# VH-VL binders against q3z8e7, part 7

Target 1, 156 residues: q3z8e7
Amino acid sequence: MVEKIPMTASGYKKLEDELSTLKVKRIDVIEEMRLAAMDKDMRENAPYHAAKEQRGQIEGRIKEIEHELKYADVSEYTDTNTSKVNMGSTVKLRDPKNGECCTYTLVSPKEIEPLKGKISASSPIGKAVFNRNKGEQIEIEVPSGTLQYIIEDISF

## First folded at step 21 (VH-VL)

Design X5
Fold by OpenDDE, last read:
Structure X5 (fold): chain C 156 residues (1-156), chain A 122 residues (1-122), chain B 113 residues (1-113)
Amino acid sequence: as target 1 above (156 residues)
Amino acid sequence: EVQLVQSGAEVKKPGESLKISCKGSGYSFTDYWIGWVRQMPGKGLEWMGIIYPRDSDTRYSPSFQGQVTISADKSISTAYLQWSSLKASDTAMYYCAKHKWRFTEHSYFDYWGQGTLVTVSS
Amino acid sequence: DIVMTQSPDSLAVSLGERATINCKSSQSVLYSSRDKNYLAWYQQKPGQPPKLLIYWASKKESGVPDRFSGSGSGTDFTLTISSLQAEDVAVYYCQQYYSYPYTFGQGTKVEIK
């Protein structure tokens, strides 16, 4: 079995963009290092050491991103609303008791933004809705008991 | 436009060495894995291996491990497949192909070269 | 190694009729955590390199006619041509990219009856 790193298409794009940005930044930092090294004794050259440290951080992040992209398992947009809930899916849940709705998007751990409804597929809600169909009723365990929701809509 | 252009047909004798090429254009060559697929005359497709041009990370099929060498020169956006000593059984069409997703190792082939016919006979 | 077995080896279908090609893997190529099947279909016309048709078992590559569709999950997959056209004469291959080495089916030759 191949190793995979799950992510959304949006997440993938963000990583690509970040990578591009970091590569440019790396060039700038290297230039800063060069300039700093020319002007002062490097042993006591604070600007040089700062730039060097920053380069290391940038390079570390670049490697991390490259690794993630190398093993990426990206969910692609589908124009069908009949699909099951998957990574990258936005799911609308309706409470059958009061009719209230909430919307969540299943994302990778690094993409989690609770305030925006972006949750992990491994979260209680994520697990409950994953691989489920539109119209299906799900149960979510909470400290106060079990909540019932209906999957009203699935989108990407 | 993405293109993979392979080197021309080869006629060789057993024991001779050979290196064929696949040049990519229209995309960031270094950022996509590129693979080789063998197709013997009248037969099916055989996955040989893939290489990541950026760092030359390579994966081989066990059937081809040690039998061929896959390499790449990112400076000229070219991938290579080479034999140190050809056999008659190496007679086949060889295709290079590009992975769909940027950087991604585990993917499918979205673009293919036109193929290089290699004929090995005494 | 995961062995891919297609059926039939050869298929003759009348123009406008449905063509069905099956592909079976010796092991599941379903990544259950993502509900994705690492299975692709390729079309190879005479004298041409293979062309990608379907990926992730059921996703159609851009530019592929609507008459082509992929289905299945786990170990059993199907490529369907709803209405065979003259230009569809080719050999079709399934491929798994679930684990190394990636392996192709033996191919199915589709001809006009």
Scores: ipSAE 0.405, ipTM 0.752, lowest interface PAE 1.1, mean pLDDT 91
Fold by OpenDDE, look of step 27:
Structure X5 (fold): chain C 156 residues (1-156), chain A 122 residues (1-122), chain B 113 residues (1-113)
Amino acid sequence: as target 1 above (156 residues)
Amino acid sequence: EVQLVQSGAEVKKPGESLKISCKGSGYSFTDYWIGWVRQMPGKGLEWMGIIYPRDSDTRYSPSFQGQVTISADKSISTAYLQWSSLKASDTAMYYCAKHKWRFTEHSYFDYWGQGTLVTVSS
Amino acid sequence: DIVMTQSPDSLAVSLGERATINCKSSQSVLYSSRDKNYLAWYQQKPGQPPKLLIYWASKKESGVPDRFSGSGSGTDFTLTISSLQAEDVAVYYCQQYYSYPYTFGQGTKVEIK
């Protein structure tokens, strides 16, 4: 039996936040690897190898964090809901100008279904809302300019 | 409002060490890569490197690899550029700049610090 | 390294006239799968830090006047000021962020004739 790892509620939350961020970063790094690999010369260059190394580092840290979270013994408990948008989250966005709402779910690349509002965390919308709190105002760049939205609700 | 505030001008002698800072505010500091750009007097911009503050992942230009150290303290939303031994040729304006897009390395700079002038002379 | 070469090095244009700055990369900065060019333009006025004008070769940053535009693809890019204003006096830089190091052009100084 693995011994529990004592930590604070705030420490636990920080780990969760870091984990979520790393998971998105991993996706982006993988994409960067693909970009670098498109150029056969680049595959022999530092950028590709650096990205590959970074992926490994990210994955290593993810495993470490997951282990800590799995065996965490949080001695401090708070009823304060400090949840942020994470992978798997469903987010309701409201346009403050017209009140129109839209809903998106952040999913892994293999689960993307744009017609069902399932989007990548690495998408413009995904990046804008990731690790944000309910009530925050976010900006999304589009060809026509910058869109403003408020995160009205977060759910799983 | 996003802001990058850099430390003040420095006047140093060759051989001295130096660490200049760049403090970010108005955004999630840990989520965006932050870079350093050198501009020698009357010259153009030179990309030095970037760092991801959350895990301190760092990328250097080959021209600056081993010549400087880029670091970050995410607890105070501050990035650093440091020299162990300054040379006269290090005299320049140094800018810190924030990547536009979160998490991603391949991005451009949307916000810049005001710059730190470093003068190295005997 | 990807070398970025701007032309001309300096440009004098009369007020209200068109200013054209070219930037050429030693290799393509186009990601064909995304149809995006990893190319940015910056403006640097005397005594100030650079300011982002254009990204992805043709996308205008928020707050940038309409007279500024970016065009081009692959290895050849152009920054255009349709009607030069007094406040546009500056040095302009292109930058690729396709691969490390993210190199800048040598800069183009734009002055009023």
Scores: ipSAE 0.000, ipTM 0.578, lowest interface PAE 10.6, mean pLDDT 88
Fold by OpenDDE, last read:
Structure X5 (fold): chain C 156 residues (1-156), chain A 122 residues (1-122), chain B 113 residues (1-113)
Amino acid sequence: as target 1 above (156 residues)
Amino acid sequence: EVQLVQSGAEVKKPGESLKISCKGSGYSFTDYWIGWVRQMPGKGLEWMGIIYPRDSDTRYSPSFQGQVTISADKSISTAYLQWSSLKASDTAMYYCAKHKWRFTEHSYFDYWGQGTLVTVSS
Amino acid sequence: DIVMTQSPDSLAVSLGERATINCKSSQSVLYSSRDKNYLAWYQQKPGQPPKLLIYWASKKESGVPDRFSGSGSGTDFTLTISSLQAEDVAVYYCQQYYSYPYTFGQGTKVEIK
């Protein structure tokens, strides 16, 4: 049996926050790699190598944090009302102007299905909602202007 | 409201060191890349580099690599641009600017500071 | 490095007339996987910091008047002011954020004729 890791509720939240940030950053780094790889000459491709290295660092830290969170012993921590939008989260957005709601799930790039509401954290909507709390107002840029939504619900 | 407030104008001599600041407010400072742009008198905009405040991951333009240091103190939501030894050619307006999208490295600047004028003369 | 070249360097247009600024990148800034051009346009009025006008080549930032529009893809981009207003006197810059280093065009000064 793995020994539990004692930590404060605040500490746990901080780790969650960091993890969320890193997960999004990882997506961006992967995109960086893809962009860099678009260069036909991969030789001496500094951006690609840099991105690859960064990816490794991010993934390493993610693994560490996930381990800590997995084995965390936080007596004061409650999953209720402390959840932020993260990878795998389903978010319900409400338009404060007309009351219209839409639901999106943040997924990995390989799992993106826009028609099913599965979007990337690096998408405009994903970026707007990521690491946000229920009740927060977000803004999404569209060609016609800026759309405002309230995060009505977050689920996993 | 998102704001980037930069430090005041600087008058320096060649060889002197300088560190100017850009304080962000009205948004999660740690989650957005922040960049520096140089504009020499009567000239165009020059991308210098960007930093991710959360972990201080930094990207430099080759033209500015080794010439300046970009840093950030996330505890006070402040980004910095510094020179170890100023040159007359460093005379310019320096802008800090925020990336539009959270966490996103490849992004554009949606908010700009008011600029810091740096004058280097003997 | 991706070189951004604007044309013309200076443009004088009568009030109410169309102003067209071109921006050419030495390499494509289109990310095909996202079908997005990593190209932005900024407006800088005298004595002021730059202001974002257009992003993703054709999307207007919030608050930007309708007379401003961006178009183009790949390596050729255009900023259009359909009806030039007095307050539009400024220097306009394109910028690619496709790859490092992010680079600006040299700028186009728009004046009233």
Scores: ipSAE 0.014, ipTM 0.591, lowest interface PAE 8.8, mean pLDDT 87
Fold by ESMFold2, last read:
Structure X5 (fold): chain C 156 residues (1-156), chain A 122 residues (1-122), chain B 113 residues (1-113)
Amino acid sequence: as target 1 above (156 residues)
Amino acid sequence: EVQLVQSGAEVKKPGESLKISCKGSGYSFTDYWIGWVRQMPGKGLEWMGIIYPRDSDTRYSPSFQGQVTISADKSISTAYLQWSSLKASDTAMYYCAKHKWRFTEHSYFDYWGQGTLVTVSS
Amino acid sequence: DIVMTQSPDSLAVSLGERATINCKSSQSVLYSSRDKNYLAWYQQKPGQPPKLLIYWASKKESGVPDRFSGSGSGTDFTLTISSLQAEDVAVYYCQQYYSYPYTFGQGTKVEIK
């Protein structure tokens, strides 16, 4: 293999775990599409079109991971666990006042589920955390005022 | 404020290529289908097709299938209408328009661009 | 393709009088499980892009004057201007969005008599 993709052993493992998770999610999204297609009002079927878009993203990511694993050149170098919040990141926010934590995941607009913590980068929380590092204090402006949080953890 | 701003008028010769644009602002561009409508001089409206900018899924009128290309660049909130080889019969006003409803391909148009006049003369 | 046929092609109406525009589709645009007619009406004033007036055959878009109303179901639809104003001089188009291609009617030109 002449063209190789450098990664750590932990990076390789992370991709394997993501691939397994995505294959399960693919099954769920295909079923969601099937159920939505049973709706006789196909003309305004927003759930079907949202699931169609999710399926496309899942299939694309699966193909990317399979490529990366196929051409992986695994190194024993230690991972640098320094990462910025980006699309697809899951962030844990801690209120420094009382220590309470909330978890949010930055998702594409079609994947937004605010009650489950899946938010867009354009939301007040999304704007505040985007491109920030673990340990940073952030300020979130909401209609009720300004909230303070600390980014306790970032995962992908 | 929702706006669709189209590129300026074009004067071309038969056989030349052309790509006109429609930039959307004031709304979530990738959430809505956007379409193109032709109006030949003194004539009515003709539905050409629509595109979903998020994945570039397209629907063409049979009359325009293979005659034009509808595309979008979601990174700059812009839809395009393109000819590989213009004909004199392509002389018309071209409008872009946005579907009212998020996600669904089954919608009417609520906002329209100002139009782009394309003149093709030999 | 669903052919949309408007009548008349042109009409002249005195100020304050009623204008009636018909639109017939070659196939039903009623999605009966939802009781929805997939029909819209547009107004195009001279030198301007079209503007949405009516959707679902009878629902008035926000900001459209009360004198505009839509009616009909299945294959037969009507746009009514109850009291024509000078600003209503335009070409009016029906459009079905039931089945691709989402065809327009040929247009009805409304003028002041």
Scores: ipSAE 0.000, ipTM 0.475, lowest interface PAE 19.6, mean pLDDT 83

Design X5
Fold by ESMFold2, fold request of step 22:
Structure X5 (fold): chain C 156 residues (1-156), chain A 122 residues (1-122), chain B 113 residues (1-113)
Amino acid sequence: as target 1 above (156 residues)
Amino acid sequence: EVQLVQSGAEVKKPGESLKISCKGSGYSFTDYWIGWVRQMPGKGLEWMGIIYPRDSDTRYSPSFQGQVTISADKSISTAYLQWSSLKASDTAMYYCAKHKWRFTEHSYFDYWGQGTLVTVSS
Amino acid sequence: DIVMTQSPDSLAVSLGERATINCKSSQSVLYSSRDKNYLAWYQQKPGQPPKLLIYWASKKESGVPDRFSGSGSGTDFTLTISSLQAEDVAVYYCQQYYSYPYTFGQGTKVEIK
């Protein structure tokens, strides 16, 4: 018999939102651990130990949610195809003024390759595009000011 | 728009290997189970199996267990169906299709590929 | 495996008349704790992939014309086309998704008389 985990449509949506948030937090906390680990004496580094503990909790919760969603039996299913930017998404951004395009993929910190467009969700671009739909106009805050883009395409 | 694009028709001889593909776009590929369905000439639909691309968890129909391999490459949003040694009885149309509901294996199919015709003759 | 048996194998109906297709499962596909039947119906036109019509035995998929309806529970299910149109000429399949393998019925060909 295959296990079924009953839930409401609102409960399913809540878990989806929590999962998306946790995946972003995971990326952020891994970067915090990396930065904190640059200190010479880690035994006295409270920020490192706090981040390590938080990462463990985040990883555990992610696994739990993914299991529940995999076996979910939703009583009020709705027809939904995701079109929102999420972890692992590749986004194409178009400058509406000149038509120039840039492509980025949201990845974990260990997969960051800025020259190939693989960026974190905590980067200025990552923060601006996360949870946005195709066709939305976004603002990206950079040290030199604010840039305007349109999300032209989202692929997964 | 959600789209499943399958590889082109194949003409093969018995004993040859074959790997056909199904590329998903317009949705979060790793969040949905994707399956394969066989339709022999003039016959009905046969559920072959499904795969969850996120972790490659698979389910096979007993009729196809050990006869084919279902796999996925989530980095290019592609599922595969492959044979190590084709038989004339493998001549059929093969469809890929995705589950409607995100994450759950308890679903029916909402989007189907266009089909890949595989012809095996000596 | 749950065997899905459709009847008739072929059905000829005049334009505007009612078409009725039956599907019987070898065991119940009702998840009784939720009163939910794990049964879907598909339409397959010549040269095309199948298209989803009905899920949970009686719920219409978005964009499916009102003339299509599903009914039944447990082991006995019916797809009804209340007023057959020329575009409804196809083979119709039921499918259970209660337990693996998610088997299909053998199909029912609907033609215009």
Scores: ipSAE 0.005, ipTM 0.527, lowest interface PAE 12.0, mean pLDDT 84
Fold by ESMFold2, fold request of step 22:
Structure X5 (fold): chain C 156 residues (1-156), chain A 122 residues (1-122), chain B 113 residues (1-113)
Amino acid sequence: as target 1 above (156 residues)
Amino acid sequence: EVQLVQSGAEVKKPGESLKISCKGSGYSFTDYWIGWVRQMPGKGLEWMGIIYPRDSDTRYSPSFQGQVTISADKSISTAYLQWSSLKASDTAMYYCAKHKWRFTEHSYFDYWGQGTLVTVSS
Amino acid sequence: DIVMTQSPDSLAVSLGERATINCKSSQSVLYSSRDKNYLAWYQQKPGQPPKLLIYWASKKESGVPDRFSGSGSGTDFTLTISSLQAEDVAVYYCQQYYSYPYTFGQGTKVEIK
């Protein structure tokens, strides 16, 4: 028997975004608890106990999302998988570590304007995204190492 | 650059133990299932199993269940394939490979390791 | 287990001509609620690991030449090389990823006649 949880590409992306947000919130709550723990009297105060309770809720939701993503069966039949990055495409790239996004447009060499996000298909970013689908992970080699991004959106 | 780098070739005798490795780099190792595929000399590909490094959840082919152990050490981004007692029939090329899709077990392989040749003979 | 059977086991095709490889599964690999076939094709050149060519039965992986195409549904699938080139000499494998174990076909060796 096949064990699969049906999910659209957009549903999968929504869970990924929520997971990223929760991981950031978790960092903030852990720091709040750490500061409260530096003062022993504050550990017995409502702010410390509220942060501890919030952390528990965040950890629980993170585990739920990770479980759902693990068993997800992502459909390719959505508008997100019917087109690929090509010349003239505008792509939104998301850093999975912090959720930060950058937007680029693939243009001809004479139209390149890097400060406005207009890049060529032969640039490191352009090579990495060309002919890729929405939702794909890409890696870009730079002098400092390899950067990972997810193609969050493709528009024309 | 996504890379899967496997440990070197092994020459062993029947009854010996062996643990071969697959180190992933250039991607978030714990977010992707990684699998092992056997290719016996002159033969096709055999799916052995996969592991999710984040929690070590594993899935084995029935043909390999109890014959090998698949494991991972997420702290060093490394997956392992292990035999407690090798047989001559274990002589093969062994590949590790990464699922394309983040998190989900429902995927095909996009990146493959270079292979580890294991030779078991008396 | 879903058994994947390829045909032919080997074939020789003249340079520039069409090569056709068939793959049949013992059970449907179609996820009917999405009309989606869980079938991939790989190319393995001598001394190299396999390389992904096709996924979802008909979608080309990035960087795969246009001469490669996949088709079929349910239990019957085809990989077509519309104009064989010297660099296409390899063994080709289909794989289902519908249910565990994610089995491969036995392989089809493609050579230049």
Scores: ipSAE 0.006, ipTM 0.520, lowest interface PAE 11.6, mean pLDDT 83
Fold by OpenDDE, last read:
Structure X5 (fold): chain C 156 residues (1-156), chain A 122 residues (1-122), chain B 113 residues (1-113)
Amino acid sequence: as target 1 above (156 residues)
Amino acid sequence: EVQLVQSGAEVKKPGESLKISCKGSGYSFTDYWIGWVRQMPGKGLEWMGIIYPRDSDTRYSPSFQGQVTISADKSISTAYLQWSSLKASDTAMYYCAKHKWRFTEHSYFDYWGQGTLVTVSS
Amino acid sequence: DIVMTQSPDSLAVSLGERATINCKSSQSVLYSSRDKNYLAWYQQKPGQPPKLLIYWASKKESGVPDRFSGSGSGTDFTLTISSLQAEDVAVYYCQQYYSYPYTFGQGTKVEIK
């Protein structure tokens, strides 16, 4: 099995954007270091040491992001078959008993936002809907019993 | 517009060294893996290897490991394929190609160079 | 190494008819965790470099005509040209990029009958 880091296209884009921002910030911090270094007493130069530490933090994060992007497994949305639920899919579930609907989006672990309906593919709901077709009935086991839902719609 | 422009055709003798080039433009060259593919006359495509120009991380096919060297000069957005000692069997068309996704190692080729014909004969 | 085997080696099809090319991998190229197949199709016309047609087994590259489609999963894949056109005369290659080396199929030559 090859090493891969699952993420959505949006997550990938966010990392790209963050990387770009950090690279600019790095330039600025380096300039701050340069200016602070003009002080005659470097040992007691708090601004210089602060800037230097910040540079280190920025560079560390840059390396982390570059690593994630290098091994990224991105879900593409363009021309994607919406017949099956996959990573990045937004799924509309309908309760066949009362007709109530709920919507969830499958995302990577780093992108989980339960309050926004963004859930992991490894979650109980995620596992139940993953690789399922529109129109299929799924079951979700909860402490209070088993919930029944119909996959009403799949989109990105 | 993304373009990969390769160096011109080469006519060489066995035992000679050779280095061909592939220049990328219209995109951030350092951010995309670039690969080499061999196609012998009248034959199919053979994956040789890929390189990440940013840090020169390189992956070779076992069949080509030690037989060729893949390198890159990111300062001029150019990838290279070189032989220390050519053989007649190295006669082929060589294509460079760009990975689709930025930074991503496991990807497919979305843009290709026009190819460089290498002829090795005594 | 993952060996990619295409069938047939050559195919002659009448204009407007369906062309079907198969590609089989010696090992699965399906990333099961994401249900994604690391498989691409390329078209190479005479005297030209290859051109990307399909990626992730079934996703069509931008600008590719609708008559082209990719299907399959795991070890068995298919490229279909629903209605062959004169400009479709070419050699078609499948490629896995699941694991190194990223091997190609031997190619399938498509001609007009």
Scores: ipSAE 0.265, ipTM 0.718, lowest interface PAE 1.6, mean pLDDT 90
Fold by OpenDDE, fold request of step 22:
Order: sequence, then C-alpha cells, then structure tokens
Structure X5 (fold): chain C 156 residues (1-156), chain A 122 residues (1-122), chain B 113 residues (1-113)
Amino acid sequence: as target 1 above (156 residues)
Amino acid sequence: EVQLVQSGAEVKKPGESLKISCKGSGYSFTDYWIGWVRQMPGKGLEWMGIIYPRDSDTRYSPSFQGQVTISADKSISTAYLQWSSLKASDTAMYYCAKHKWRFTEHSYFDYWGQGTLVTVSS
Amino acid sequence: DIVMTQSPDSLAVSLGERATINCKSSQSVLYSSRDKNYLAWYQQKPGQPPKLLIYWASKKESGVPDRFSGSGSGTDFTLTISSLQAEDVAVYYCQQYYSYPYTFGQGTKVEIK
C-alpha cells in the first residue's frame, strides 16, 4: 500500500497556509542575509550567520510540509454524508444514564488537541465511534471500566 | 479558469521520434501532478503515468515504462510526452490531465486537455 | 496491478429509466484508516475528453446533475443514473487511484433504448 497521511480538509488548509507564510518569511530572511552580507567583514558577521541558520530552519519546515501535502489523504467536507462518523467528523455523545453530552472531533494524529475535543481515530473514543451511525449506542473502554454512550449527532 | 491545452495532431512514420506537449494555465502549474492517458481508436482509457512538475518526480505504468518519457518544464508550465521510436501501435489519442489536490500524489483527475491525436503509419 | 472490471460492456436504457453500471476491483481500494475508497467515475461523450463525475466512490463533482450517484466500498462499486437523459449517452469509466499503476475499467457504453 502506498504511503498516505490522513488529515482533515481544515488540516490540509492549515498546512497550505503555513507553507505560504513560510515562503514569505524565507524571502524576508534572504533579504536580511543580503543586507548583512554587505558588511565588509563577513567572517565575524553574526547577523548574517543567524539569518542563514534561520533560512535553513525555514527551508527544512517547508520541505516537511511539502512532503505531508504530497502524501496527504484529505477528508472532504463538501457534500459529505453525515450519517456515519468519519475522519473530520464532529460527534456529539450522550450518556444514556445521566443525559450528559460531550463533543469530539476526529482528527489525524498531528492534529490532536485533547483540550479542544480533537481526538485521534485510534483513541478509545475514536475507535468506538468511527464508522458508526447516528443514534447508535457505543461502548468505550476506559481504565475505570466501560462507558456507554449514544451518538446523538454527527457533523462536519 | 483552469485550462490544459495540448499540442496539435501528429502524423508520423514508424521509427520516428515525437514529443507532444500539454500547457497548463489558470493555476499554479508546479503544485499539481499532471498525468497522461492513452486511448487507442475505439478503445478505453489507459493510465500511462504522472509527473510532479516541481521536482519532476515521475511515476509510470509498467506497461509504459521504458516505452515513453514523461517530462515537464515548469518555467513555461508545460508537460511533455515523448517517444524515441514510434510504432504503429502507438496510434491513439493522448490526454493530459491534472490532479485535483495541490501537492497530493494520490488523487483523481479534475481537468483534462482536449487530447492530441497521434497517427503512426507506414 | 489492480484490475478494474466493469459490467456490462454496453447498456441500452429507455429515457427516464434507471441506468446501473458496476465496477469491480481485483483488490480493495478502501483505505481502511479513513474509510475512503480511492475510486473515481468519468464520463466521456463522443469526440470529447473524459469528464470527472464521481470521486471517493460517492462524492459528486461540482456541476454534476443529481441524477448521477456513486456507491459501493472495497471492491464493488456502482454508478447510477436515476433517470437517463439524452445528454447522458456516453462511455463511462471507473478508475482506482489507490495504488500504482492507476487503472481504468474497460468502459461501459450507455445508449438510449
């Protein structure tokens, strides 16, 4: 199987935006290098060496992003069926016992933000809800035991 | 608007070399993979290969590996398909096509060129 | 190589009737981690280049009429035209882009009965 890097459409867009920003930054850093190089004693030109190092870091990140985008597997939101939980889906879970609700978004490993409810599809919650239908009851295994939830809503 | 414009029809003899072109416009040419598809007269579509113009990374179908060369000149937003020695069996319509997603290698074709008819006859 | 096989080779359907085209892959084109099928459908009218209709097995390209739909998963896929129109006369191709080489089905010719 070919290498694929799963990510949400929003994640893909974020990478594109970051790439654009870095390209602009690269131009600026190159200009800084140019200006620093105009000084006669280049061997002891700390600003030049600093700019050069920064350029290297920027270029390294650019290459990394280009690699990720090159092998990206994007979950599209346009005309997406919300009948089943998929990558990029936001899922509302309801506890049938107490009626409490929680919301999670399934994202790629690189996009995980637990405090914002962004979780991996490979997480216990992710595994439990992935490819499930609205209204379906699921079980989540946690260290303290098994929790039961109902998928109340699916959205992107 | 995204456009892929291919070079004109070619009439060649067996053994001759040929290079046809596909020029992209209306989008960042270097950012999208571009592919070639063969369609012999009255037959179906055949995936030949794709190229990433930015670094000329190329993927060939085994059936076409060594039979054709896919290249690109990003300075003029043009992709190429060439033969060193044409055969009668190379007679076909050749389409270039663009991948949907920027940078993405594994994608589908959203825009197609108008096609270049290549006729090889003795 | 993944072999794509369409059925039937040709189909004649009356105007306003349903047309169903099947496509079978020799191997699964489902990326299980994301539950996405790397499968596209193209329409080619006489004298024209192919046109993208469906991607990811069931997603319609912009501008494609609602009467077109794609379904299926894994190795079995279906393109459906719910109500055949005169302008739908064409050859339809499925394509997998799951692994190299990307391969097309042999095509299905749809005609008016």
Scores: ipSAE 0.079, ipTM 0.694, lowest interface PAE 2.6, mean pLDDT 90

